# VHH binders against Glycosyltransferase family protein 64 C3, part 5

Target 1, 302 residues: Glycosyltransferase family protein 64 C3, of Arabidopsis thaliana (Mouse-ear cress) (q9c975)
Amino acid sequence: DPDPCDATNQREFQKLRSDQITVLINGYSEYRIPLLQTIVASYSSSSIVSSILVLWGNPSTPDQLLDQLYQNLTQYSPGSASISLIQQSSSSLNARFLPRSSVDTRAVLICDDDVEIDQRSLEFAFSVWKSNPDRLVGTFVRSHGFDLQGKEWIYTVHPDKYSIVLTKFMMMKQDYLFEYSCKGGVEMEEMRMIVDQMRNCEDILMNFVAADRLRAGPIMVGAERVRDWGDARNEEVEERVRDVGLSSRRVEHRKRRGNCIREFHRVMGKMPLMYSYGKVVNSVGEQGLCRKAGKLVFCDRD

## First folded at step 1 (VHH)

Design k07 (framework vhh_3k1k_2)
Fold by ESMFold2-Fast, scan of step 1:
Parts: structure tokens; sequence; C-alpha cells
Structure k07 (fold): chain B 302 residues (1-302), chain A 120 residues (1-120)
């Protein structure tokens, strides 16, 4: 295995391609292969996608199944994007941020094998990132907060502000792969070990890294169609409304995410996360005129 | 305490039908996607079928498409696998799994399995 942190693999931003992106999709569950194939095909249909790397993190998957997966990915990808299937040496979530010599684009898109986004929204996210290349740009956001009652940092959702973009869909400059995986010395090493122990929070750690370097928050972009195939979360929101509470699993998840924030704060000796406000949206539809109650108004006005 | 209990496994003739059931307890069943897996002697565990938490989406492995149907009854905390046109190659221990996704984390619970044998 070549050293991913070899200095020869760290290319200057200005020498990398600016016209396209590289998509990095993690995979582990053999059950999600049909959905992964659909998502890869969707990304491959976009002209801004140069390459798609499927990062396969399950060491127990047989070679024959991986060969079948690669053949299916190639067959179902109608676009000009190159498709690679990479068997990872580790199931570590940190491995999704390893630098790779095959990545020749300024921008990389980190995404999960259970999130679909429309082509127009993908292209819009890329345009927003090009205007803000030092920021993390994504469609799913969360916040850090300080719980006055518990007197501790927490992971939360706030209606007006956000500080964390999720790896469900996260566009960033390739430089952050090196910052996460190869730099920051013993402090970064300890925080990556925390990610491995918890099998969680690699996205929170990337937000800590980016915020610390930039001293600014991420950017949320809107999508016209986005499907998050993690249905259980949407059903849990409905259950919470009915029961005036959260399920024990959701409470445990959020508590665990909050523990990551507290641990990273401890290791770094500071809270580098910064709040961003607002959402960038692309509106390309025409506003037509309609007759309603004998009056000419915009059709969406009622 | 979380528990999944499969039932309905039996010996059947080729071309026969079986319905497997998986009864869940100890968690909010309606929040979980449900799946069926199978494992034949000397082979690795294979995914067979899946159903979303809402029941609106179902998915199947290619070799069982058109023959197997997955469904759920949230009032009874039970998921079903209707198996039709059974073949000797369907002989396996069938496992039920419950899956919950929030933001990043997947939680999986597994049953102990139920034996299906297709033989003349």
Amino acid sequence: as target 1 above (302 residues)
Amino acid sequence: QVQLVESGGALVQPGGSLRLSCAASGFTFSNYSMRWYRQAPGKEREWVAGISSSGGETSYEDSVKGRFTISRDDARNTVYLQMNSLKPEDTAVYYCAAEFYDEYSGYEYWGQGTQVTVSS
C-alpha cells in the first residue's frame, strides 16, 4: 500500500482540475448494493462528475461479490465518469478522508450510499463551492450548542443557525483530506482514534478541522429533490410528535454525537466551530401569471 | 430488552410455498427498516429482502424477485416473508434483521434464524 500522506501526493490547488468534481461514496452493507448502484448511476449522469470512487469498507465481502458489484456499477453508469471500486484495508470511518493520487480535481464530494440528489442541485452545489472553496458545502446541517442545564456542549438542531455539515452530502476542497488524515500531529491522531472508538463523528471532526483553519462556518445549499433512504429517522420524528419525546435510540445517538463534540473540545483546548446563518437556494422555475377570482396574480400566490 | 423471533420454517416440496414471520419486541418497531437474510450450509449469509420503516419501499435479491414478497404489520410488531415457487437452492436458515438509521448511525438487531428445507 503506498503512503497516502507522501508529500508527492499533495498537489497545489491551482494545478488541480477546476471544471469537475470527484465523488467519494462509502459502502459497507451488502444489503445496500442495489441502492448504491442507483446512486452511482445518478452521479455518473452529471457532466460535472469526472470520477466516482466507491470506497468499500467491509473486509468480509467475498471477491466474487465485489467483482459482480464492479461489473454492475460499470454497466449501470451511462455517463463518461470513470468508476473505481476500492476495497479498503480498514472499516474505519476516517478512511473516507484518505488522500488518493487518483483524485485530480480541486473539489471532492463526500457522500453516503443512501442519499440521492437531483443533477441540477448537484451542479448548483458545485457552483456555490467554487465561489467559497475554503468552506464545507452541503445539504444536511446540524449545530453545536451549550446546554445551560447540563452545563456541557451538545449536538443539536437549531432553526436559525448551523455549524456542522454532514457527510451524507459534503463538498470540500481536496486539501482537507490532507489536513484531516496527514496533519495536526498528536492532537489529530487522538481525535481520529476517538472516531474509531465511537465508530461515529468523522463528519464532526472534519467540521472542526475546516472551522479551525478558516475561522468560519460551512454553507448550506438547498436541493430540489433529495431522498434520504434512512427512513427510520423520518418515522422517529413523527413518533416524537405523537409521544412528546424521542426514542431511546435517537436520544443515545444524539448523546453520543454530543460526547464527540465534548471530546474534540477537550483535545483541542478550544471550540473552533462557528455558526453560519441562512441557506443558499437556486430557483430556476418561471413564475407564471394566472387569473384567480377575476384578478391577474402570480400562479403560486393563490 | 431487544428481541427478534423468527418462525414458520419447515420442510417443503419444490414448487411449494411458506410464510416466515419475525416478531419484534423491546424497541419502537415502526421506526425500523426490516430485512430478511439467509445462510445455506458452507455459504456466507446473503441478503434476501428489505422493507422500509414506512412500508412504502421494498427491495429484493435478483434470484427471489417475483417469487418472494416482504410485508410488515406495525400493529403486531411483525415482518413477514411470503415465499412462493420454492426451489432446492432456497434451502437455508432465514434470519430477520431490524435496522435503524439516524443521520450517520445504523443500529442492527438480529434474530436466531428459522430453518427452511426444500427437498423431495
Scores: ipSAE 0.000, ipTM 0.156, lowest interface PAE 13.1, mean pLDDT 82

Design k08 (framework vhh_3k1k_2)
Fold by ESMFold2-Fast, scan of step 1:
Structure k08 (fold): chain B 302 residues (1-302), chain A 121 residues (1-121)
Amino acid sequence: as target 1 above (302 residues)
Amino acid sequence: QVQLVESGGALVQPGGSLRLSCAASGFTFSSYEMRWYRQAPGKEREWVAGISSTGGSTSYEDSVKGRFTISRDDARNTVYLQMNSLKPEDTAVYYCAVEYYGSGSWDEDYWGQGTQVTVSS
């Protein structure tokens, strides 16, 4: 059992590869395997991707199914990127941020098994990250806010600013894996425990860690084509049957996310999250805010 | 160590009733939406029913609406599926799932090995 926090896993930034990225894709649900295969194949076709690690967190998945998954991943991915399937020792969401000796790139891309992005936009995100290597760079953003009536921190969306990049697509320096998993003492241990208890908010915690370290916000990058298959608001749903379940899911999810912000604030004794105000784009079709599928987003966002 | 253990599956005749149970451990059960899915021989897994974390709202697939009832007992960390007026088409392995909220995702976990329900004369 290698210790993920062993000094041999912590390489100097300058000694790591600068020309490519390592993609870390979290997988869990067996019903998402066909989509995961498509997404892995897409990433494998990019020249900037050196390796893809599929982090499989479901302890209930049979070995036979994992073997078939690995065969399918390698068979349906004709690109040059190496592909590994890693069965996690824990179902913890914190495990997606464990340092690994096989990761030899300066940049890592943390992503979910339900987000598709075009290759040009992936390359552009990497270009933006190379110019801003201490920041979190991603395509999905949210914000923290303070509710004056309830006198508490909340998880929200602001049209003018953001402070949180989501792990749906988050590019960051490998150093942040060590900051999250191996540094910060008892405060970080308590916050990782909160993530495990809530089974949520590992992305919010990473934003707290990065903001606290750098004292700067994340960077949002635009994508020409991005599809979030896991966002329930993008699904075709029968109103009479499934909308009630989806509404309950949205309410509980937002409530839990706000509770995470309040708990991390309590543990750290400060609010390290900082607002960013700009979106970096490679191409611009239309700027402005539009309502799409019941949410307020930039008009040029898919 | 998150686990969901389904039980209660049996052979029943058409028109019969059956109650499935799913015992949960390793997470704060009362904070999560719970769902039931099923997989019939030769078919894809399909969603059957869902219940909110508070129990205040429930949802059902059209084919089971009015026949199946989902409920939860947070004191026992258990979700139930009461199945009435069973039809041969309800024959399937039934799976319990909990919402997995990575990065704002709505991902759903099939944690258990399922429980077999067979409806035949």
Scores: ipSAE 0.016, ipTM 0.269, lowest interface PAE 7.2, mean pLDDT 81

Design k09 (framework vhh_3k1k_2)
Fold by ESMFold2-Fast, scan of step 1:
Structure k09 (fold): chain B 302 residues (1-302), chain A 121 residues (1-121)
Amino acid sequence: as target 1 above (302 residues)
Amino acid sequence: QVQLVESGGALVQPGGSLRLSCAASGFTFSDYAMRWYRQAPGKEREWVAGISGSGGSTSYEDSVKGRFTISRDDARNTVYLQMNSLKPEDTAVYYCAKVEIYDSSGWFDYWGQGTQVTVSS
């Protein structure tokens, strides 16, 4: 798109397709191309996916390699979904939320190039979103909190509550692309600049945007089968892919993410994030208590 | 601000050895996986080697397995690529990359400026 913020890209919700979704998946590392191809093929196999846009954020990648990638994506992706490969003009993470004239669905799925989900769980997430179209719906959640000792907002994980859904898998209404990228004036521009400086936290900022507009938290949905290739504890991760996950030291990354929350709070002059306390699951599985690895857990727990 | 500075590239004879270095700054080095890529004249960029943040896991492209070794020195914020039994086909600009992979959007590699390796008689 020549001007992603042109008013024609802010279409009326009622005039957009309700029967399918558009998948927006980020790519950057040529090292992850084989995994990206597998993930795109998986999404393309779902009847609810009308279009997949691969947003390529590495400006150093040669056109010849991108042409080959596009041919491979179309060759190895079954199903009727249209596949587009878009070379981004910048490596900005904010660019994943740019409005696009080619996106004609009410719902968009924002996802990363290292997370796979089964088709039934993808369909279930879409059904939950359709019932709650103003909320962010996803499978990976985190929380904000206030550290009384340090007297500051922090990024954390709680077993009981969450306020942030991650762009590993985030379904939302298309309107939020325009809200994030084109509205909010100087305050939103400053927060997007913080995202660029940090090379992080565009997911947290989207949660701030949605929570501020709606005054409600996100919704966590369960998945029957999910592979997070970035999680080094997953023994199914191939050796080449394991290097990508094994580098992450949680403490430093969480401190960095906490800095984003504090900065967004400063810029907005308020904390719009709100807690949600439940997980929505497709409850057609096995029920009851089972012994797994010496502990009593629900039988349908993975 | 993240900064990666590669060094050690040189002209070597076939069968020779080189050690490339990448000095990192602007982040907690031990928390991130590091990689080496290369781009030969007239060819596409390719991944060469990777090392986990802990240093406990390494991976290599098939054509360099057994000849190249990636390692790191977290006390010096440096990642290395030891290249042995060099072939003319190894001639390329070699790039160091920081892998940002964790919770969400921190998954874009940050690239250095590169260092030239030429293997010629």
Scores: ipSAE 0.012, ipTM 0.205, lowest interface PAE 8.7, mean pLDDT 81

Design k10 (framework vhh_3k1k_2)
Fold by ESMFold2-Fast, scan of step 1:
Structure k10 (fold): chain B 302 residues (1-302), chain A 120 residues (1-120)
Amino acid sequence: as target 1 above (302 residues)
Amino acid sequence: QVQLVESGGALVQPGGSLRLSCAASGFTFSSYDMRWYRQAPGKEREWVAGISSSGSTTSYEDSVKGRFTISRDDARNTVYLQMNSLKPEDTAVYYCATLYEDWGYEFDYWGQGTQVTVSS
């Protein structure tokens, strides 16, 4: 309802809280409510979380169900964090980056309603972000690349570098919400429209915004335990060829993501994404080398 | 560093046959699933075929079923794509790829590609 691009939402960084974070969790599917409640309760129990905003993107959900959800979220969350349920006016994925006057922390954590992370790793990610507040910090990463044969940009993964943090778990400075939603004029409007048409790639676009502003890549942080429950719920009832790992939905998803990169490059007239080459971990006690993607690296998945 | 090198691409007449090879290095080939993709000029890259690490399971895109066969030779660190009854619509650059999935992270390695042209 209120204008998200009001000057009040472009608050001075120095006047915002530095001791805690605000968690922004996107929700849409009513069948995910039990998992959402569990994830909210987990975040609420952390001392570094001041507020949790559940961004409900399904405009057809009845008010009674939303009231019940809010009651359950507050009743079953054991921590001191304040919990808000916000019904969004649209199902747009861009809406997860709308600036809000209620967000009073320097850092915000963007996350999905089906990703769970341990408390120690959450606290560690915040400490890494505080050391690098202009960068996107997260646990799920991907890369852009240039396909020399096809002469086009692609969405990919490299064993040694990354340029994209996913909204599964993305910590950033609050200012990037305003940059994404309220700045950049016609070019940003066109790219947000592409996100809406694709119903995808809001995370890629945020990485374009952050990289263009800072001219540096994101930071990957390790987690002791992270679970993506979305993978399990996306399992097909019909038989799949399990050993191949070639679900047609995953193949189509990657192709669509590559098209987003090409379209954003076209609109901006440049490739602002930059590679990062390191992973930051808070692991103690793990020894040895692990083979990951055919490369020997330290085993830091504790 | 992981490397995939495709070879065998050529100009062939419609109805002809061709075998593509992909030589892999820098990883334990026998532990990874292998895939073939193709990309025609001005088109998106499309999945063609896949074979499991064990070699016991294969999968194909509908338009190539019955015409293409994927196989692997772990002793030679090579994956193959046997293409029969080629059509002009099969004209594309063919890429081999391997997928490694790890906790919160997905790894794809691609070769440089090999050009297949089907024309009279």
Scores: ipSAE 0.000, ipTM 0.138, lowest interface PAE 16.7, mean pLDDT 81

Design k11 (framework vhh_3k1k_2)
Fold by ESMFold2-Fast, scan of step 1:
Structure k11 (fold): chain B 302 residues (1-302), chain A 119 residues (1-119)
Amino acid sequence: as target 1 above (302 residues)
Amino acid sequence: QVQLVESGGALVQPGGSLRLSCAASGFTFSSYSMRWYRQAPGKEREWVAGMSSSGDYTSYEDSVKGRFTISRDDARNTVYLQMNSLKPEDTAVYYCAARYSYGWLSDYWGQGTQVTVSS
């Protein structure tokens, strides 16, 4: 409410619900509303989801459109999960990590409005998190490295070695909301201002916070079915406009995220990110197998 | 009630200096980052400078780096923008803004102060 960092909003881990999760979904673009509705409906169908908070970060969106969005979210979400639409006055990416009195679960799932995951994989991710509650758990990973030639920290994509889980799908303990938003003094405030200045990198900063606290890397989990509609949209944009600069924009994006890593390293005076290796899998899904008539068969051969 | 009141805008010669002030009231100043924006005729409002609530972090738009300095006096609930080596392209209405450090409250805005750089 008026002070998200009030001590009364920081509940002890052991007093929070352990049987379900709260899903925090960011929304901003009106053109994503139909997909957002589908994703919310999907999460609402899972028995492990107690609450879904849609964090609407576009202050320019008309109230009438937000009212219609809430009506549609309720209409298209037949599950037992409670659904809230929170109209944020700030577009700050840091706001996705604000502690909220309505969040009563030990685990929270941070996710974007363009990633779908199947119910079984969501439940599997939660089971992995319960075994490792101090670590960030997710399905999309990236890494950091030191470029000896350029003499600088860089952001990189490395499937075998990772240190960063993306907010496309990130499960974590609720304590990290408070650590990110309310603790760490002047250093944390400076890094949150860097996130605002860059309009980027809140996911990287959360990984810095978690790694610094625990001195361990995140955990990547596999999924039986995941759809990243952001990738599909990017392919459509390149096809439609014949944009040969898409790879150049990806290079620019990675360079900007490398700048975030360098700035966070400067502010903290250390590199707290730790590497993790490999992926925790539900073995059936990772083997490319489908269950048909109670038997495991290759999805493409039966 | 929340107020941000800018002052110090004037007509100055190219190469001159000005100090803008923004006096804040009605909120806990120390919990807010302070920012300066400007809007030139016929242009969109652009960010100029920012300072964290602690005062330890400052950032500037590339075109003003080395020329402008933001500072704050928490005892007086005031933020300042020291502008040196002014150029005609710095001509704009300058706005003070306060952003809650945790991001979810509406930004507070002042009414602006006119800076004109011309011979």
Scores: ipSAE 0.005, ipTM 0.304, lowest interface PAE 11.0, mean pLDDT 82

Design k12 (framework vhh_3k1k_2)
Fold by ESMFold2-Fast, scan of step 1:
Structure k12 (fold): chain B 302 residues (1-302), chain A 122 residues (1-122)
Amino acid sequence: as target 1 above (302 residues)
Amino acid sequence: QVQLVESGGALVQPGGSLRLSCAASGFTFSTYSMRWYRQAPGKEREWVAGISSSGGSTSYEDSVKGRFTISRDDARNTVYLQMNSLKPEDTAVYYCAADIYYEGSDYLPDYWGQGTQVTVSS
């Protein structure tokens, strides 16, 4: 769309399809193209997926490579799902939430190019979302907390007390795309600028938007198989860096996420994030939390 | 065709200073955070310093904090490492790296330079 915020192009929720979802998958690194192709093919094989939009945010990628990527995506997606490759005009992470007239489903799934979920669990997540269409539904959660010693808001990991769903896998109503990108005036514009400056935190901001509108927290859903391919690849890359270097990078990332929470709180003049407790499961065996590749994850993720 | 080219490595006496440069091409430099790493003889590669895509945030390994300063010039697609009060322990090949780091994709990209040798010796 030439103007994604043209309100005359919006359709009422009730006029949108309720039987399927649209997948919005972000791509940037040319190195991850083979993995992206595999993940797109996985989503395309699901009967509940109507369309997959690959949002390509790297403006330096040659047209020839993008043409080849599109051909490969369509070749490995023989199902009924429509495949589109959209070259972004900028590398802004905010662009993953732009509303699009081609999205005709009530639900959209926001996901990364390195996370895969089994089809049964994808269908279960959609069922949970249909029962709670104003909430963010996802498989990866984080939280916010107040550090009493530092007297500031911080970004935390807490699986039983969570307020943030990650864009690794986030299902939501498409109305939130317009809310994020087109509404909220100067306050939302400032927060989107913060996302661009940090090159991070678009997922946290979406959680702020949803929580502020609904006054309720997100819903965490379990999966029988979740593959975080980025996590598996870290072992290959670690031979090129020390553990100290990797740990320092993770600390810096978490600190930036905390800075985003503090800035969004400042701009809004309130903390709209609300805590949710527990995890909704579809008969999935759970073994609790495990440390894998130096991070705390659910034991049943793969 | 991503390329990172480091320069500025030299032999310097203890207490001396050097400025390393890393010239980037083949990607939109302003959207990437930049890192410096080093690898000394007999040791594995370690992280030294980092700068955010906006330049508003910098980070350093404890052993170099207060002595090294990372900076960037987006108009020239270049990241710099100013090294002051150099010690023999700073002797290493220094590498430039470009990354897009966020929680969902905790992967270090293959955007590495060839390295530049820094030797601190009396």
Scores: ipSAE 0.013, ipTM 0.208, lowest interface PAE 8.1, mean pLDDT 80

Design k13 (framework vhh_3k1k_2)
Fold by ESMFold2-Fast, scan of step 1:
Structure k13 (fold): chain B 302 residues (1-302), chain A 121 residues (1-121)
Amino acid sequence: as target 1 above (302 residues)
Amino acid sequence: QVQLVESGGALVQPGGSLRLSCAASGFTVSSYSMRWYRQAPGKEREWVAGISSEGGSTSYEDSVKGRFTISRDDARNTVYLQMNSLKPEDTAVYYCAAETYYYDEWGYDYWGQGTQVTVSS
């Protein structure tokens, strides 16, 4: 859209489709195109997906390669979902939350080009979201906390509570695209600039926006099969001795994410993030439980 | 300065009771998940009980369930572990821990020095 924040682009929730979702998948790295094609094909096969928008954030990608990508996406996707490829004018992570006139569903799924989820779990996540449409619903969670020694807010993981759903897989109402991108005045503008400066934390900012509006935390849903190809770990549970390089990467990532939390807290003058407890699962199979820090917790939390 | 200081450990006969206290300074315990751990000689440290920051929800290891109770006094910035029907196998150094930093691993960054509980005749 030439002006994504034009008020005429914000349709009433009740006028939007309730039976399906629109999937918004970010792409950037040309070497991930084969994986992206596989993930798009997987989503397209689901009856709850009406449309898939591939948001291509690398402005240096040649038009010829994008044309070929679009042809491959449509050719190798067997489902009835419509597929669109949108070349973004910038690499800004904020652009993944821009309102689009083509999005006609109440629910949108924000996801990365390296996360696979099974169809049954996708359908279950949608059912949970329909019961909780003002909350962020996802499969990857983190938490905020306060570092007593450093006297500052931090980005963390906790076995019993969470406050942040990651954009690896985040289902939310379309209204939050407008809240993030078009509303909130100078404060939101400053926080979006922080996201651009950091080249990170658009997911944390969306959680701040949703928590501030609703005064409630997100909802974690379980998945029967989920693969995060972007995770450099070759193990699901952090019970083994780690590679030093991977540990260093995580420390740096954690520090950057903590800085974002502190900056958003400064701009807003408050901590709107709220904790949720527990994981919602379908009544099939069993929950994986692992012993971590002397406690039996869900294996999907690290 | 941030500190957790445990107290209340003692020698007790089997079937007896003790209340352990964990006094916090430099932070507010109601804002954090607080845990009790214990470690017997030659064994790994094991989790005993926990209380959540929100709503004060409590959780317990199976071996202490029904005998131990964790509680929090936010006005006194203190966490308690009430131990009833003590058994010889409860003999250990008991540690208080506060959740603070956790992205890379399950764990707690602030630990007390521990308080010794001995259950014997």
Scores: ipSAE 0.000, ipTM 0.109, lowest interface PAE 14.7, mean pLDDT 80

Design k14 (framework vhh_3k1k_2)
Fold by ESMFold2-Fast, scan of step 1:
Structure k14 (fold): chain B 302 residues (1-302), chain A 121 residues (1-121)
Amino acid sequence: as target 1 above (302 residues)
Amino acid sequence: QVQLVESGGALVQPGGSLRLSCAASGFTFSDYYMRWYRQAPGKEREWVAGISSSGGSTSYEDSVKGRFTISRDDARNTVYLQMNSLKPEDTAVYYCATEWLDYSGEYFDYWGQGTQVTVSS
């Protein structure tokens, strides 16, 4: 789209398709192409997916490689969903939320190129979203908090409550794309600039946008099978080097995301994030937190 | 599975003292940082105190510093919060928590069910 904020991209909710979703998958790293192909094929096989847009954010990738990627995506995807590969003009994480005239569904699914979900859980997430179309619905959640000792807002994880859904898997009404990218004046422009400077936190900012509009938190949905493939890439690294690097990256990542919350609070002059409690599940499985492969995860997660 | 069970909450007069206990199970207690949080009616949950895995370092929220003391007994898998000089403002449900790393490489707190402390005459 030549101008994503053109008025023609602010389509009326009632005029959009209610029976299917559009999937927007962010891609950047060429070494993840085989995984990206697998994930696209998985989404394409679902009857509720009408279109998949692969948003390619690496401007250094050769056209020949992108052509090959597009051919592979269309050839090896078994479903009827249309597949598009969009070369983004910048590596900005804000670009994943640009409104697009080609998106004709009420619901959009924002997801990463390293997360796979089963079709039944995808369909269930869509059914939950249809009942709560103004809320963000997803499978990965985090929380904000206020640290009384440091007298500052922080980014945290809590098993009992959450206020932030991650872009690993985030379903929302497409109206929020236009709200994020095209509305809010100088305050939103400043916050998007912060996202670009930090190269992080576009997911947190989307949660700020949605919470400010609705005055309610997001909804966490359970999944029968979710695969986070990022860890598999690191299993061959020396444990001591991995532990030191993981600890350092974890502390830095958490602090960076906390900084984003503090900056967004400063710009807006308020904390619009609100807590939600519990997880919506399609069926009763093993519940709670379990230690699997040295990590603490939800028991019903693979 | 990780479980935290708080106890010791009661009705206490202003200026009184109370000791809270948190019994932990399902993990190697001695390896983990332990915290106390509280939530007053109509307010968000707030951090109160923390103790390192070794017990060698403790930290406190400014409003409780000098009045509350956090301690641990690794042989009993228990963390304690000794509360002195209690004020009506200390009225809250008190929660025990432990800080862990999740599958995404981010820290989170595993929580107990809470114990009610009411400071009123």
Scores: ipSAE 0.000, ipTM 0.122, lowest interface PAE 15.3, mean pLDDT 81

Design k15 (framework vhh_3k1k_2)
Fold by ESMFold2-Fast, scan of step 1:
Structure k15 (fold): chain B 302 residues (1-302), chain A 123 residues (1-123)
Amino acid sequence: as target 1 above (302 residues)
Amino acid sequence: QVQLVESGGALVQPGGSLRLSCAASGFTFSSYSMRWYRQAPGKEREWVAGISSSGDETSYEDSVKGRFTISRDDARNTVYLQMNSLKPEDTAVYYCAKYTYEVGSDVYTYDYWGQGTQVTVSS
């Protein structure tokens, strides 16, 4: 159990593999184990994936169930990638960004256990990242904004611009793991503590870190088929239900995310987030209207 | 300022009993869930037991269920692990951890670890 921030374990970017990625998938909910298994199998089928690390953060999960999960992950994997199940020493959301000596790729993909992406779109995202290795690249985006009437920073969705990539699918250089977890002194420690107190916003903090270092925004990539199976982490993502209570929870969630932005702004004394415009797509896909999840939408939308 | 100090570890015979204590300071003890973990030589640290901030809910790893009991005394800022019917497989360093947990939620927790206390079960 080596210290993850030990500089002797940090490899130079140029000495890391450039041909493949390492996938880091967070797991917590035992109810999502069957879905997690399907998602891991999907990633393991891609030739660009060298390793998949399932980061298990639920302290209440029995060891017998974790052993069964590992056996299933190994059994149902096509074998194209190595698979590891890691019970984290910390269950903090910050732990998903801990650097690991076993990660030997320049690029890492941070993702949740409830998002599926097609292999062509995964490969395309990697190609976009290789052309822009200092940026965060992902398929789910949000924006920060300043509410002139309320006189406060807010978390929002803007049709024309974005500044935040979500950890539902976030590809980045391995260096950012060290920047988030091991560098930045007392200010970073305070912001990570805020993440722990809120039990939220590790994705927003990573965007603050990357934007502050690069002084540029993230890149949104289009995906031909993205399926968001759950809402355990971000209930405002592309969901509409007949529930007044769920609507109220989404408003509270957005306000809590806005509070994270305000707190990080306070700690850093600046707003490092920068806007990006548009999205990069491999092709225009189908033209016109398509049925997706029982609704008519533009075929090239999400 | 967070400090966790475990005590009570000893050499015991198979079938014996032992009570571990963890004295906490530097935080509002009654507001946090507490856990016990253990680590045997050459193995990863494993979760053993957990107790909610209210004390209303407890959880256990299957191999210790029915043999171990976790409890807390908020007036003394202490969490306990009562270990009965000890087996050689229970030999490990036992650690106390502070965390925040929601039952049935997908909420991750932040752990602070103590220094540990050695339990050896052997004839």
Scores: ipSAE 0.000, ipTM 0.120, lowest interface PAE 13.5, mean pLDDT 80

